# VH-VL binders against Probable Brix domain-containing ribosomal biogenesis protein, part 3

Target 1, 224 residues: Probable Brix domain-containing ribosomal biogenesis protein, of Pyrococcus abyssi (q9v200)
Amino acid sequence: MMLITTSHRPTRRTRSFGHDLERVFPNSLYMTRGKKTIQELLMEAYDRGYERLLIINVWKGNPLKMTFIKVHPDDWGYLGYLYLHGVKLQREMGFRGLNPIREDMPLVVTTAKRVGLDHLAFAQVFSELTTGKFVPRGDKSLLSIADKYNTDVLAVIERHPRGIVVNFYRLDVTKERAVGPLINVKIWIMEDGRRWDYKEAFGIKVKPRRKEGEAEEGARKDSH

## First folded at step 9 (VH-VL; from y1 with heavy chain Y104T)

Design z5
Fold by OpenDDE, look of step 12:
Structure z5 (fold): chain C 224 residues (1-224), chain A 120 residues (1-120), chain B 111 residues (1-111)
Amino acid sequence: as target 1 above (224 residues)
Amino acid sequence: QVELVQSGAEVKKPGESLKISCKGSGYSFTDYWIGWVRQAPGKGLEWMGIIYPGDSDTRYSPSFQGQVTISADKSISTAYLQWSSLKASDTAMYYCARHSGEVTPAFDIWGQGTLVTVSS
Amino acid sequence: DIALTQPASVSGSPGQSITISCTGTRSDVGGYNYVSWYQQHPGKAPKLMIYEVSNRPSGVSNRFSGSKSGNTASLTISGLQAEDEADYYCSSYTSSSTYVVFGGGTKLTVL
């Protein structure tokens, strides 16, 4: 599915988050960023047969931004960005040492029950970013959806008072609860112009953004 | 083992300066916020502030803003709480604690506490 | 002023269930999923018992559970034991002010 990496010199927590994502994205790999350029990463991703490159940007020791890039030598491009309020790691949710999914199965992207239009829109966006399959939730159980699409892993879009949450279910691990990581999204931006901002959505007056430190600098450096 | 070890008890007079320490071990010190919590004798917990050792970003409770200074030396995995001029009312147990989450500031690891006594 | 209100004291007999409430004065205090609970025995440092309203850290007894309704979070201790006698503090993150607030604490006595 995707090659997962981080900005340069990631924190331990960010690395952990990368590994957590490796465990919930089917046929994906976390790779240490090292000194590799974006071009080098794209080449590696392509050579390995991945369709996406995910770069996790770090700010103050935490994941701040998820950058999704389409992998193709002649047609690579940024797809979109997730700006995060924060994440909850699998270990923090009580799950340690989950194995990556190596079986061929789709990532099903669905929503919690009784979500709004914003959540549906994001579910579609998230499926596009991840090459997942969007499945409307309706009144169906997660198990029913998983069975229908022959998958053990679901990304579930949930409500949050300050954004949108992505949670992950591994039905091969447990059917009772999400395993995570939990991703709290405050802003998503697609290169095609689609975007969502929790502040706008919730009518929150924007206090002047403190300069997002190293993560913005890192993102700018990587974009050039 | 993940732990925070604080400096020993202090007995001071009003007007004296003091700097107490909290050393982290068993984890990446720069990846977690460290906070200070005051507990006066027989009283509840009071959040004083937090610092991110990685870049020294510091946040204070309004009640403690300007009253104390929180700092860190990441090279030795140590956080500090300091007073320029102690008051009798500063007599308390002081705890350092590690921030466990990204969104929710839960303190999962605590130091053993430093008792500070300020008396004439 | 941003504050979390707890009862000063609660008591119960061994084997009983007790609940400690924590009520925020503002909607953003004790707000959505940002409540933690700490146990403190005399002369010891606080211990994290619950985080994010209802999650237990590793090593915490399943007798401890957390919930929230509106602006009130609750810590429930089931099967009360003598060792549960301690002070309990709730805390929350204030989204508007970006700082942590503790409740006033609750003394739990096991009769």
Scores: ipSAE 0.009, ipTM 0.526, lowest interface PAE 10.0, mean pLDDT 88
Fold by ESMFold2, look of step 12:
Structure z5 (fold): chain C 224 residues (1-224), chain A 120 residues (1-120), chain B 111 residues (1-111)
Amino acid sequence: as target 1 above (224 residues)
Amino acid sequence: QVELVQSGAEVKKPGESLKISCKGSGYSFTDYWIGWVRQAPGKGLEWMGIIYPGDSDTRYSPSFQGQVTISADKSISTAYLQWSSLKASDTAMYYCARHSGEVTPAFDIWGQGTLVTVSS
Amino acid sequence: DIALTQPASVSGSPGQSITISCTGTRSDVGGYNYVSWYQQHPGKAPKLMIYEVSNRPSGVSNRFSGSKSGNTASLTISGLQAEDEADYYCSSYTSSSTYVVFGGGTKLTVL
């Protein structure tokens, strides 16, 4: 499905997140970034038959951005980006040692019940980013959806007070709760202009941006 | 039967406050969004905002942010649209409408409307 | 401040098929499948006719159908009848802060 890697010099938490994604994206592989360039990663992803390259970027020690790239020999390109409030790792949700999925099954992307239009829109977008199968939730249960599409893996888009959550179920592990990772999205942007920003969605006013450098330089200067 | 029943017509003067209501019955009120739609005389439909009564998640059209307050009291299955200071330009028909995100992602049930007239 | 574009009026004779267009952008009609259509008779509340581009709610005649191509959604009414005379509005989810937007409305006159 996808080749998963990080920016250069990842933290342990970022690597753990990448491995968690490897365990919920069927037929996907986490690969150490090392010194590889984007072009080298694309070549390797293509040679291995992956349709997507996912890069997890770190900021101040945390995975804060996911970059999705379409893999194609002639027509590769950046597809979209998720900016995150944060993540919760599988081990933080009580699950350790899950095996990667190597069976031929789709990732199903659906929503929780009673979500808003922006959650439905993001479920579609997330399925495009991951090559997952978008299945509208309607009045159906997760088990009913999984059975119909012959999969054990669902990404469920959920409501959150200040974001959109992606939560992963592995029904081969348990039918009672999500295994994670949990991804709390604050902004998503597609290269085609579609986007979502939690501040706009929830009516949060932005503060004027300070001029670059002036306040920081002044705050760091000794007065004498 | 699923229905939304709105409060009666209002005649007000500029500067007065107003709170109109929309009571849902025949369904699980906290499981569906309630939207408010304005229709000025002779004009089209204009989305004002929407609320999920289950947790009070509220979204506003930028055109109405800060001009009205949308709220709900889930204990009595009622949503509200409120002005702190009415203007003559607030003269319009106001509809509430139910929105179902999973089954029918659209406004599937509409109230009868509340006519608000603001004149000096 | 974004609106979907509809023709101001459309007319047809009984038995005819007519189509009402609703044009947006990639950020709404073109990028998502959450277009809906509403019928409104004078003095009445709107009624949902089509959702998710092409789905009919229970109780809506199969003379009403919906479709989309690129950034333009269409409502088609076949076998036009006098009672179809009404205003018709499209609506869509939009990216960013607007959330839901309506078209300007189309007055259908049955001749």
Scores: ipSAE 0.564, ipTM 0.817, lowest interface PAE 2.4, mean pLDDT 89

## First folded at step 10 (VH-VL; from y3 with light chain S95K)

Design w3
Fold by OpenDDE, look of step 12:
Structure w3 (fold): chain C 224 residues (1-224), chain A 120 residues (1-120), chain B 111 residues (1-111)
Amino acid sequence: as target 1 above (224 residues)
Amino acid sequence: QVELVQSGAEVKKPGESLKISCKGSGYSFTDYWIGWVRQAPGKGLEWMGIIYPGDSDTRYSPSFQGQVTISADKSISTAYLQWSSLKASDTAMYYCARHSGEVYPAFDIWGQGTLVTVSS
Amino acid sequence: DIALTQPASVSGSPGQSITISCTGTSSDVGGYKYVSWYQQHPGKAPKLMIYEVSNRPSGVSNRFSGSKSGNTASLTISGLQAEDEADYYCSSYTKSRTYVVFGGGTKLTVL
């Protein structure tokens, strides 16, 4: 499915997140970034038969951005970006030592029940980014969906007060709850121009950055 | 303001060593690749190589591999280009430039250039 | 070696639109999606005008636009002005160990 790596000098937490993703993306591999260039990574991804390169960018010790790159011999290209509020690791969710999925199965991308249009849109985008299969949730159980598509792993798009959440279910591990990692997305941007911003979506007024420059001119006139 | 400031013009003789510098300011120096570009008089731009100051990962153009050394000191936000033995053919303007991102192969910020003249 | 080919020179009158082409000659053009354009005035450092084929950095005039068809990227300058007279370089990524390559440059003359 995809080659997963990080920016240079990832924190332990970021590395853990990368490994968590390896455990929920079928037929995927986490690779230590080291000193590898993006070109080198793309070549490795291609040689290994991966269709995507995922780079986890780190900021202040935490995962900040997920960059998805299409692996193609003739046309390497960026697909899109997820900007994150944060992540919750599998270990933080009570799951440790999950094995990667090595069986040939699809990543099914679906939503929680009764989600809005934004969640549906993101589910589609996420499926495109990951080469997953988008499946409308409707009134179906996750188990029924998994059975229909012969998969043990589901990405479920959920509502969040400050964005959109991606959670992962491993039905071969537990049927009762998500195993994670939980990814809280604040912004997603596709190369084709599609985008979503939680601030815009939620009507959060971004205080106009005060133009610093206008304050100084007013004080000089009065002293004359 | 994001800027790259390069060291001053150099006049050297063949066989002399030289190290020129490029100092970054206004951004996190360790998070962006820095490239060096040569431009001979009246000629086009030539990519020489790039360095990631965060870990000193360095990549060279095949044409410049072994001909120059690119390095960086992240403690002072400075990248370097150096020759062990200059040639007359090394006479050129040298630019440092910041890579716009980890993935995007564009140079969005440029230094003002360093003119290197090598003459007998 | 991946080479980018540009015309040596182009000219136009004020108010006209001109196009500069950049053609990749190598089959290893996996990097053509990452075409950038630079403007360079005499005695000045290059300036990024377009990145990733068609994106403009902040502060670049909307008179500059980029496109691509096949292995040829194009820079179009509309409403040509005297200040547009400069050298223009395309660049791209290579699939080989050569990370970045520049075109030969195009001299634009405003008549």
Scores: ipSAE 0.008, ipTM 0.553, lowest interface PAE 8.6, mean pLDDT 87
Fold by ESMFold2, look of step 10:
Order: C-alpha cells, then sequence, then structure tokens
Structure w3 (fold): chain C 224 residues (1-224), chain A 120 residues (1-120), chain B 111 residues (1-111)
C-alpha cells in the first residue's frame, strides 16, 4: 500500500514511528532515506507497485509532519499534510515485535462511536491519504466492521481536547485495546484546499494560514 | 440478556412453502451476522448461510445456494429462513446463531432450534 | 475440498483427560487460525466452548482447553465428568472468511 520514509537524518524515534506505521499499513515498507531524492523515491515506489509515498519530517528530534504523495505513472503529486502535536509509539503502548501485515487486506478507517463532524471529515481525508477504506462507525463495534470488510487493521479517529487522534488496532494481536502508534493531529491540509486547524475548531479564530510550500502559487512540479 | 428466539416446530407436506424466524434481543441486531445451521435427524451440523441484517449482505454455503432464502427484517430484529417448495429431505432441526462479536471466528449465541418435519 | 475430520467417537472414565482431534484436509492450512469447538447435548442447541483455537468464553469451565499443532486442532477435557457426555463439533472458516465449515462431530461417552 505505501512506501514509508523520513526526511534526511532521522532520529531513532522517527525511525521507530516509521516502522510502527509499516506494521499497521498493510503491504507497506519502511525504507531508509539515505541520500535519496524524492524523485528517486517515487520511481522506486512505482517500480515496487506502491500507490503512496509517505515522508515523515522531523523537528527537534520528534516526528511533527507527515507528507503524503500520490504515486502514479504519469501524474505524480503531493496530496496533503498532517502536522502533529506528537505521537505515541507501539512500544510506549506496551507492544513490541509486531510483524508487518503481508496478507491481502485493506486498512479500514473509521471513528469512535461519538465524534464531531470534523472527525468524520478527517476520517474521509485520512482514507484518501492512505488509500484506506472509510467506513462510517454508527453503532457498529470495531470487531463487526473488521469482520464485514475482511481486515484485521483499523485506524480509528478519536476525540482529543486539543486535536484529532488516529489510533490503530491490530485485531489479530489483541481485541482488547489499540496497539498504536497513536497520532495526535493539530492541523491537516489537503492540496485541494480542504483544511482543519485545532485552534479554529475550538473557537479561536486566527488569520488563515498558507499551506506549507504554497509561497509559489500555482506551480505544479513536473518531473520530465 | 442476549438471546435468539426461533419460531415453533412445523409439520409440512412436500411442495409446501415455509418461512421460519429467528428474533434477536438484548443487543444491536443490525451490527452482527446471523447464520443458519441445519441438523438432519441423527446427523451433524451443516452451515447453510449467513446474513448481515444492517445491509442484508447474504452469503450461502455452496450446498444450499438456490435451495433456500435467507433474509432479515431489521425493523423487528428478525432473521428468516424460507423454502419455496419443501422436500422430504428438508426434515431437520434448524438453528440460527449469532457470530461471537469478535473478528468472525465463531457462533456464540444460538437459538433453541426449529424442528421442520416434511412428510406425506 | 474444505473439510474438517474428527473421530466418530471417543470415551473416557470419570477423572481422566481426553482429547478430540480436528484435522483440516484441504490446502487452506495457512488460514487455519479461526477454530472453534461446540458442545451439544441430546435435544439441545450447540454451545460454544472454545473460539480462536484456545480461548474460552465466559462461563466455560477451565477443564476445557484447546490447542493446535500443524493442521490439527485439539479439544482437551480434563477431569472428565458425566455431564461432559455429548457430541462435540469443531468449526473453522475458509481462507476467504466467506464460508464456515463444521467437522463431522465426535460422540463423547463417559464410562
Amino acid sequence: as target 1 above (224 residues)
Amino acid sequence: QVELVQSGAEVKKPGESLKISCKGSGYSFTDYWIGWVRQAPGKGLEWMGIIYPGDSDTRYSPSFQGQVTISADKSISTAYLQWSSLKASDTAMYYCARHSGEVYPAFDIWGQGTLVTVSS
Amino acid sequence: DIALTQPASVSGSPGQSITISCTGTSSDVGGYKYVSWYQQHPGKAPKLMIYEVSNRPSGVSNRFSGSKSGNTASLTISGLQAEDEADYYCSSYTKSRTYVVFGGGTKLTVL
């Protein structure tokens, strides 16, 4: 499903987060960034059959941004960005040594049973970024959703006092709680103009922020 | 209390139609699969098919595809098994059962069974 | 092609341990992780005893345990009691999780 890497010179924590994502995104691979350019990464992702490239950016030693890129033979492009309050690693949630998923199953994206409209919108956005399948929660249990859609893996969008949380379940590991990683999102931005900022969602109005990199208005980056 | 309550025993002749019921209570009926299991006299359990009442997604055992119809009426929390034309070989006990509430590994709640007797 | 094979009968004396086997006979061995066991007394509906190979539902005695080795699942009943006399069925899902199969059943007699 996706090739996962980092910005140059990642920390140990950022690599751990990338490996944790490899363990919850089915048929995905964490790859060391090294000296590779984004163009080289896109070519490798295409050659290996991945639909997405995910880059985890670092700030002061922590993963603070996730960049999602569409992998396509004739239409490469940036899809969107998550800016994070922080993450909680699988080992910090009590899980070590989980195996990557190599079976043919989808990532299902859903929500907790009681969430706001912004959480529902983000569940759809997150499914678009990851090629996951958005399933509205309603009154359904996670187990019944997983059974109906033939998966062991769910990303569950949850409430947080200062943001939106993504929490991952591996039902083949345990049915009792999430395994992580936990992603605490403070801002998300899609290249099509959809966006969310936790300060605006909680009644704090600030002048609109430009999307990262948007200072070059109207430019599309074409490779060859 | 979570339970499945089935309709009463039936005595029928070959060629007659029949629809038996399975009513769920004590849980969210539309959020769980309901399966039907046949047991001929003195024989073992045979899975016939399964339905998800929330959207009526219905799957049949190959042995029973086209032989019966499985349906549900979610407004009254009831699943059904029906025959358009009964045969003597349809004489059996019929159970409904709910999946375990986990990633579909087992049937955790069973109805009491409906005995169907088909004879001339 | 998709079948679960059980012995037709087993017997034991009170206090003994007995084991009932359930062997897959198809090429779906890699998907054989969702095995369940059911107990059925005469005239009664089946009761779930074990799910996912080795888990007991609430209310099932710890005298019942399940295990798997290769493509064979086993139900073990320790401290055999007269009330354990019943038919026992294993069940598993096909590779696609679309279909359910039951074993042929095993009649347990307590001597």
Scores: ipSAE 0.000, ipTM 0.455, lowest interface PAE 16.6, mean pLDDT 84

## First folded at step 12 (VH-VL; from z5 with heavy chain I50Y)

Design v6
Fold by ESMFold2, look of step 14:
Structure v6 (fold): chain C 224 residues (1-224), chain A 120 residues (1-120), chain B 111 residues (1-111)
Amino acid sequence: as target 1 above (224 residues)
Amino acid sequence: QVELVQSGAEVKKPGESLKISCKGSGYSFTDYWIGWVRQAPGKGLEWMGYIYPGDSDTRYSPSFQGQVTISADKSISTAYLQWSSLKASDTAMYYCARHSGEVTPAFDIWGQGTLVTVSS
Amino acid sequence: DIALTQPASVSGSPGQSITISCTGTRSDVGGYNYVSWYQQHPGKAPKLMIYEVSNRPSGVSNRFSGSKSGNTASLTISGLQAEDEADYYCSSYTSSSTYVVFGGGTKLTVL
């Protein structure tokens, strides 16, 4: 499905997050960044038959950024970005040592019940970013959706007071709760102009710069 | 069976406050969004915002942000639209409407409307 | 800011098929499958006719159908009847914030 890597100087937590994603994106691989350039990563992803390249960045600790890139010999390009409030790792949710998924199954993207339009829109966007299959929730259970689409893996888009949450289920591990990682999204942006920002959605005033001439201290410090 | 019943017509002067209501019945009020839609005389529909009464999550159209307040009292299954200071341009029909979110992502049940007239 | 674009009016004779267009952008009609259509008779509240581009709620005649191509959604009414004479509004999610946008409305006249 995708090749997953990080910025050049990942924190331990960023590497753990990448490995957690490897365990919930079917047929995906976490690869150590080392000194590889974006061009080298794209070539590696293409040679291995991946449709997406995912790069995980961090700056000043949190929040994290996820960059999704379409892998194609002549039509590659950036697809979109998730900017995160934070993540919760599988081990922080009580799950350790989960095996990667090597079976032929899709990632299903659905929603919790009783979500709003922004959650439905993001479910479609997340399915585009990941090559997952968006399945409307309605009154269906996760088990019935999983059975219909022959999968054990669901990404469930959930409501949150300050953002949009992605929570991963592995029904082969447990039917009772999510295994994680949990992703709390504050902003998402697609290269085609579609976007969402929690401050706009919740009517939160954007802070002015602290002093004249100051650059944003929380700006990204990553390199490809 | 499922219905939204709105408060009666209002005739007000500019500068006055107003709070109109929308009472839901026949369904689980806290499980659905309630939206407010404005229609000026002879004009089209304009979405103003909606609220999820279960936790009071509220969203506004940019055109109406700061112009009105949307609220709900889930204990009496009632949503509200409120102005602190009415203008003559607020003269319109105001509908409340139910929105499911994920099941039928549209306004499937509408109130009868509340006519608000603001004149000097 | 800008509303979805609909023709101001359309007309047709009883028994004909008519199509009402609703044009937006990639940020609304083109980018999402959350287009809906509403019928409004004079003095009445709107009634939902189509949701999610092409789905009919229960109780809506199969003479009403919806579709989308690119940034344009369409409502098609086949076998026109006198009671179809009304105003029709499209609506969509737009991605600049969590809000709904309506089209300007189309007056359908049955000749």
Scores: ipSAE 0.413, ipTM 0.767, lowest interface PAE 3.7, mean pLDDT 88
Fold by OpenDDE, fold request of step 15:
Structure v6 (fold): chain C 224 residues (1-224), chain A 120 residues (1-120), chain B 111 residues (1-111)
Amino acid sequence: as target 1 above (224 residues)
Amino acid sequence: QVELVQSGAEVKKPGESLKISCKGSGYSFTDYWIGWVRQAPGKGLEWMGYIYPGDSDTRYSPSFQGQVTISADKSISTAYLQWSSLKASDTAMYYCARHSGEVTPAFDIWGQGTLVTVSS
Amino acid sequence: DIALTQPASVSGSPGQSITISCTGTRSDVGGYNYVSWYQQHPGKAPKLMIYEVSNRPSGVSNRFSGSKSGNTASLTISGLQAEDEADYYCSSYTSSSTYVVFGGGTKLTVL
């Protein structure tokens, strides 16, 4: 599915997050970034047969951004970005040492029940970014969906007070609850121009950044 | 040690304004939501709202929308709850609490509470 | 309106197991998994005992456990001790609401 790595000098938490993603993306691998360039990573991803390169960007010690890159020798390129409010690790959710999925199964991407259009849109985007399979939730149970598509892993898009949440279910581990990691997304941007911002969605008026430059223009007019 | 320390007890009259504080320490204050919870004497817990100190994004319970103002000063790791005009019915214990994670609605760290008494 | 209903009171003898229920008005798959339980002794701040249905924070006794079936979350206290006498509150976040909701609280008496 994808090669997962981080920015340079990741924190322990960021590395843990990368490993958590390895455990929920089928046939994926977390690789230590080291000093590798993006080009080197793309080559490695290609050589290994991955379709995506995921780079977790760190800010102030926490995962801040997820960058998805398409891996293809003739058509490699950035696909999109997720800007994060934060993450909750599997260990923080009570799950430690989960094994990666090495069986052939799809990542099913669906939503919680009774979500809005924004959540549906994001579920589609997330499926595109991950090469997952989007499945409308409707009134179906997660188990029913999983059975239909012969998968043990689901990404579920949920509402959150701040942004949109992606949670992960590993039905081979437990059917009772999500295992995580939980990803809180505040903004997503696709290279094709599609985007979503939680501030806009929630009607949060962003105070216009005072253009620092307008104060200087007023002083020049009076001296003449 | 991760802790929230609240300002001291307040005795006020109806119509007076009040601002109480909650100071966080031992963690990155900007990365966690801070909530306010009211508990009237002999009553249950009531969620009032929360704020994300990183960008001051604030959410209110419908019951408290327009009744109080929640704010934060990230430079001093402090959250605030304020009233423009107190009522006798505002008499309660007020708690600030931290979310257990960036996206978790559970409150893992609580302040000691601030008792607000409004009496004529 | 999303509401959580708890019994007003529960009692048990030392060494017994008791269960406190928390029933939501809506069947939300997803957000309803964010059920938390708090213990509050008289004159003290609440303490988180369980988060996300069944997880215990560090320092919380293994006598406390949480579960969920349908729209009802449950807190079970095994080996009841005198110190367990307190008020217990459930809380939740649902997929339909961006707000935190508390239950009405349950007074636990140890006989």
Scores: ipSAE 0.011, ipTM 0.510, lowest interface PAE 9.4, mean pLDDT 88
Fold by OpenDDE, look of step 25:
Structure v6 (fold): chain C 224 residues (1-224), chain A 120 residues (1-120), chain B 111 residues (1-111)
Amino acid sequence: as target 1 above (224 residues)
Amino acid sequence: QVELVQSGAEVKKPGESLKISCKGSGYSFTDYWIGWVRQAPGKGLEWMGYIYPGDSDTRYSPSFQGQVTISADKSISTAYLQWSSLKASDTAMYYCARHSGEVTPAFDIWGQGTLVTVSS
Amino acid sequence: DIALTQPASVSGSPGQSITISCTGTRSDVGGYNYVSWYQQHPGKAPKLMIYEVSNRPSGVSNRFSGSKSGNTASLTISGLQAEDEADYYCSSYTSSSTYVVFGGGTKLTVL
């Protein structure tokens, strides 16, 4: 269960993205951020029984960053961050008006077939961030995986020219293709020190690593 | 630096066999599909097929199915394209390229090409 | 199978904007939004310019942009430069058959 919100003053596209996520994370809720502080959001998340708080950060009118926070009265804390190249909304993928999932089912996190180690690592990270269940893809069909774990929703980690993609399947909607949203991740950072950068991974000249603290500072600014 | 380096130009006669190579470097060779693309002189690009070096899963264009063999040796980060019996019509530039994703039909890294000339 | 049709040639003057079209005969469920564009100079390997209809790889000039309407994808080159003279190919992916197809190519001449 995840409470989903945005930074302050989100654009329409960012709000749409939040709603799209609500439709693919089981038993999740998108909440308008308003003027709420992170602390207030955490309290609300806790009171409502959510285990995660997701904050979508906006930059130049688009989703830039996804911040995952653990919701626990005695152990709340940042879990990790996804820095995005961009997103494709469900509507942009041809799907509109999907209903959120309110049935008790897990989010299965798997990969496309024959992906690299980085994709597997990210799939694990993504499952941790979302409280999903990581399932190695192997040669199995998505349908077979879904059946085995009694779910209609899968997050599939895929290759991309500019990073790693998360795509979502709703098998109760269609079995033919992903419904989205598509999330293009360029960098992910976990609080435990694990991280991945597409530039580094792809052998692209990487500017000096920004100190880990800068990512936290961006999230903290949204708390005020 | 991420790169694909192909074997040198080939001059062959009809009926001869040929195997050309494409070596990847600067990235995990087993994590990306490698495709082969033909370009006849003065003509366009033709996708022939691709292989995943990690498990050697290979897919061919219908036009090239049974006409060529694509293979890979992951131990040396090399992909291969081979003919059992060359034809004059096989005269072309052959490129290997890295496929950037499972769904995205983008080749983001290309070899320099191997010119194959088949003449009597 | 999907066939992609491109104009054989286009031309423009320096500083102008030109558009190259790529029209598919069939839409594939998995490949509908997966159009790529490649630039090829004479005697050189193709270079990826656009992927997934409108995305630019790192290092590609922002003068290159992509769009799609219906079954027609378009590559637009703004501020045309002499160096842009090349052949351009569109490609698409068929997710159902996992095939890649190229268009016939377009020769761009900078006048």
Scores: ipSAE 0.014, ipTM 0.539, lowest interface PAE 8.5, mean pLDDT 88
Fold by ESMFold2, fold request of step 15:
Structure v6 (fold): chain C 224 residues (1-224), chain A 120 residues (1-120), chain B 111 residues (1-111)
Amino acid sequence: as target 1 above (224 residues)
Amino acid sequence: QVELVQSGAEVKKPGESLKISCKGSGYSFTDYWIGWVRQAPGKGLEWMGYIYPGDSDTRYSPSFQGQVTISADKSISTAYLQWSSLKASDTAMYYCARHSGEVTPAFDIWGQGTLVTVSS
Amino acid sequence: DIALTQPASVSGSPGQSITISCTGTRSDVGGYNYVSWYQQHPGKAPKLMIYEVSNRPSGVSNRFSGSKSGNTASLTISGLQAEDEADYYCSSYTSSSTYVVFGGGTKLTVL
């Protein structure tokens, strides 16, 4: 599905997040960034047959940005970005030692019940970023959706007072609750102009500040 | 028997305040967004905003942010639209409508409308 | 500032098929599958005819169908009948902080 890596010089927490994502994105691989350039990562991803390259950026010790890149021999490019309030690791949710998914099954992207338009829109956006299968929730249970689409893995878009949450379920591990990682999104931006910002959505007034910059620089098409 | 019943027509003067209501019945009121839609005489539909009564999460159209207040009292299954100071340009039909979220992501149930007339 | 573009009017004879267009941008009609169509008879509240581009609510005739291509959604009414004469509005989710946008409306006249 995707090749997952980090910005240069990641923290331990950022590497843990990358490994957690490896365990919920089917047929995906976490790879140490080292000194590799974006072009080298794209070549590696293409040679391995991945459709996406995901880069996790760190800021002040936390994974705060996810950059999604389309892998294609003739038509690669940046797709979009998630800026995060934070994450909760699988171990912080009580799960350790989960194995990566080795079988060919889809990631299903859906919503919790009783969500708003922001969550419905983001579920579609997240499926585009990840190549997941967007399945409208309707009245269906997660188990019935998983059975219909022959998968054990669901990303569920949920409400949060200050953001949009992505929670991951592995029904082969437990049917009772999400295993994580939990991703709390504050802003998402697509290169085609679609976007969402929690401050505007929730009417939050935040004192203007100068951006620190480096995590954002990797988002430009003509950047590193 | 899902329905939304709105308060009656209003005739007001500029500068007066107004609060109109929309009472839901026949469904779990707190589980669905309630929106307000304006239709000026002879004009089209214009979305004003909506509220999730379960936790009062509210969104406004930029054209109406700061111009109206959308609220709900879930204990009596009622949503409200209010103005602190009406203008003649507020003369319109106002509909409340239920948005069914992930089940039917559209306005599937509409109130009968409340005509508000603002003139000297 | 941004409204979805619909023709001001369309007309057809009983039994014909007609199509009403609704054009937006990548930020609304083109970017999401949350396009809806509403019918409004004079003096009445709007009625939902199509949601999620092409789905019909219970009680809506299969003469009504919806589709989209690129940034344009379409409502098609086949086997046109006198009671179809009404105003029709499209609506879409928009990521431009408005959340919901309506088209300007189309008056359908059955000749």
Scores: ipSAE 0.364, ipTM 0.752, lowest interface PAE 4.4, mean pLDDT 88

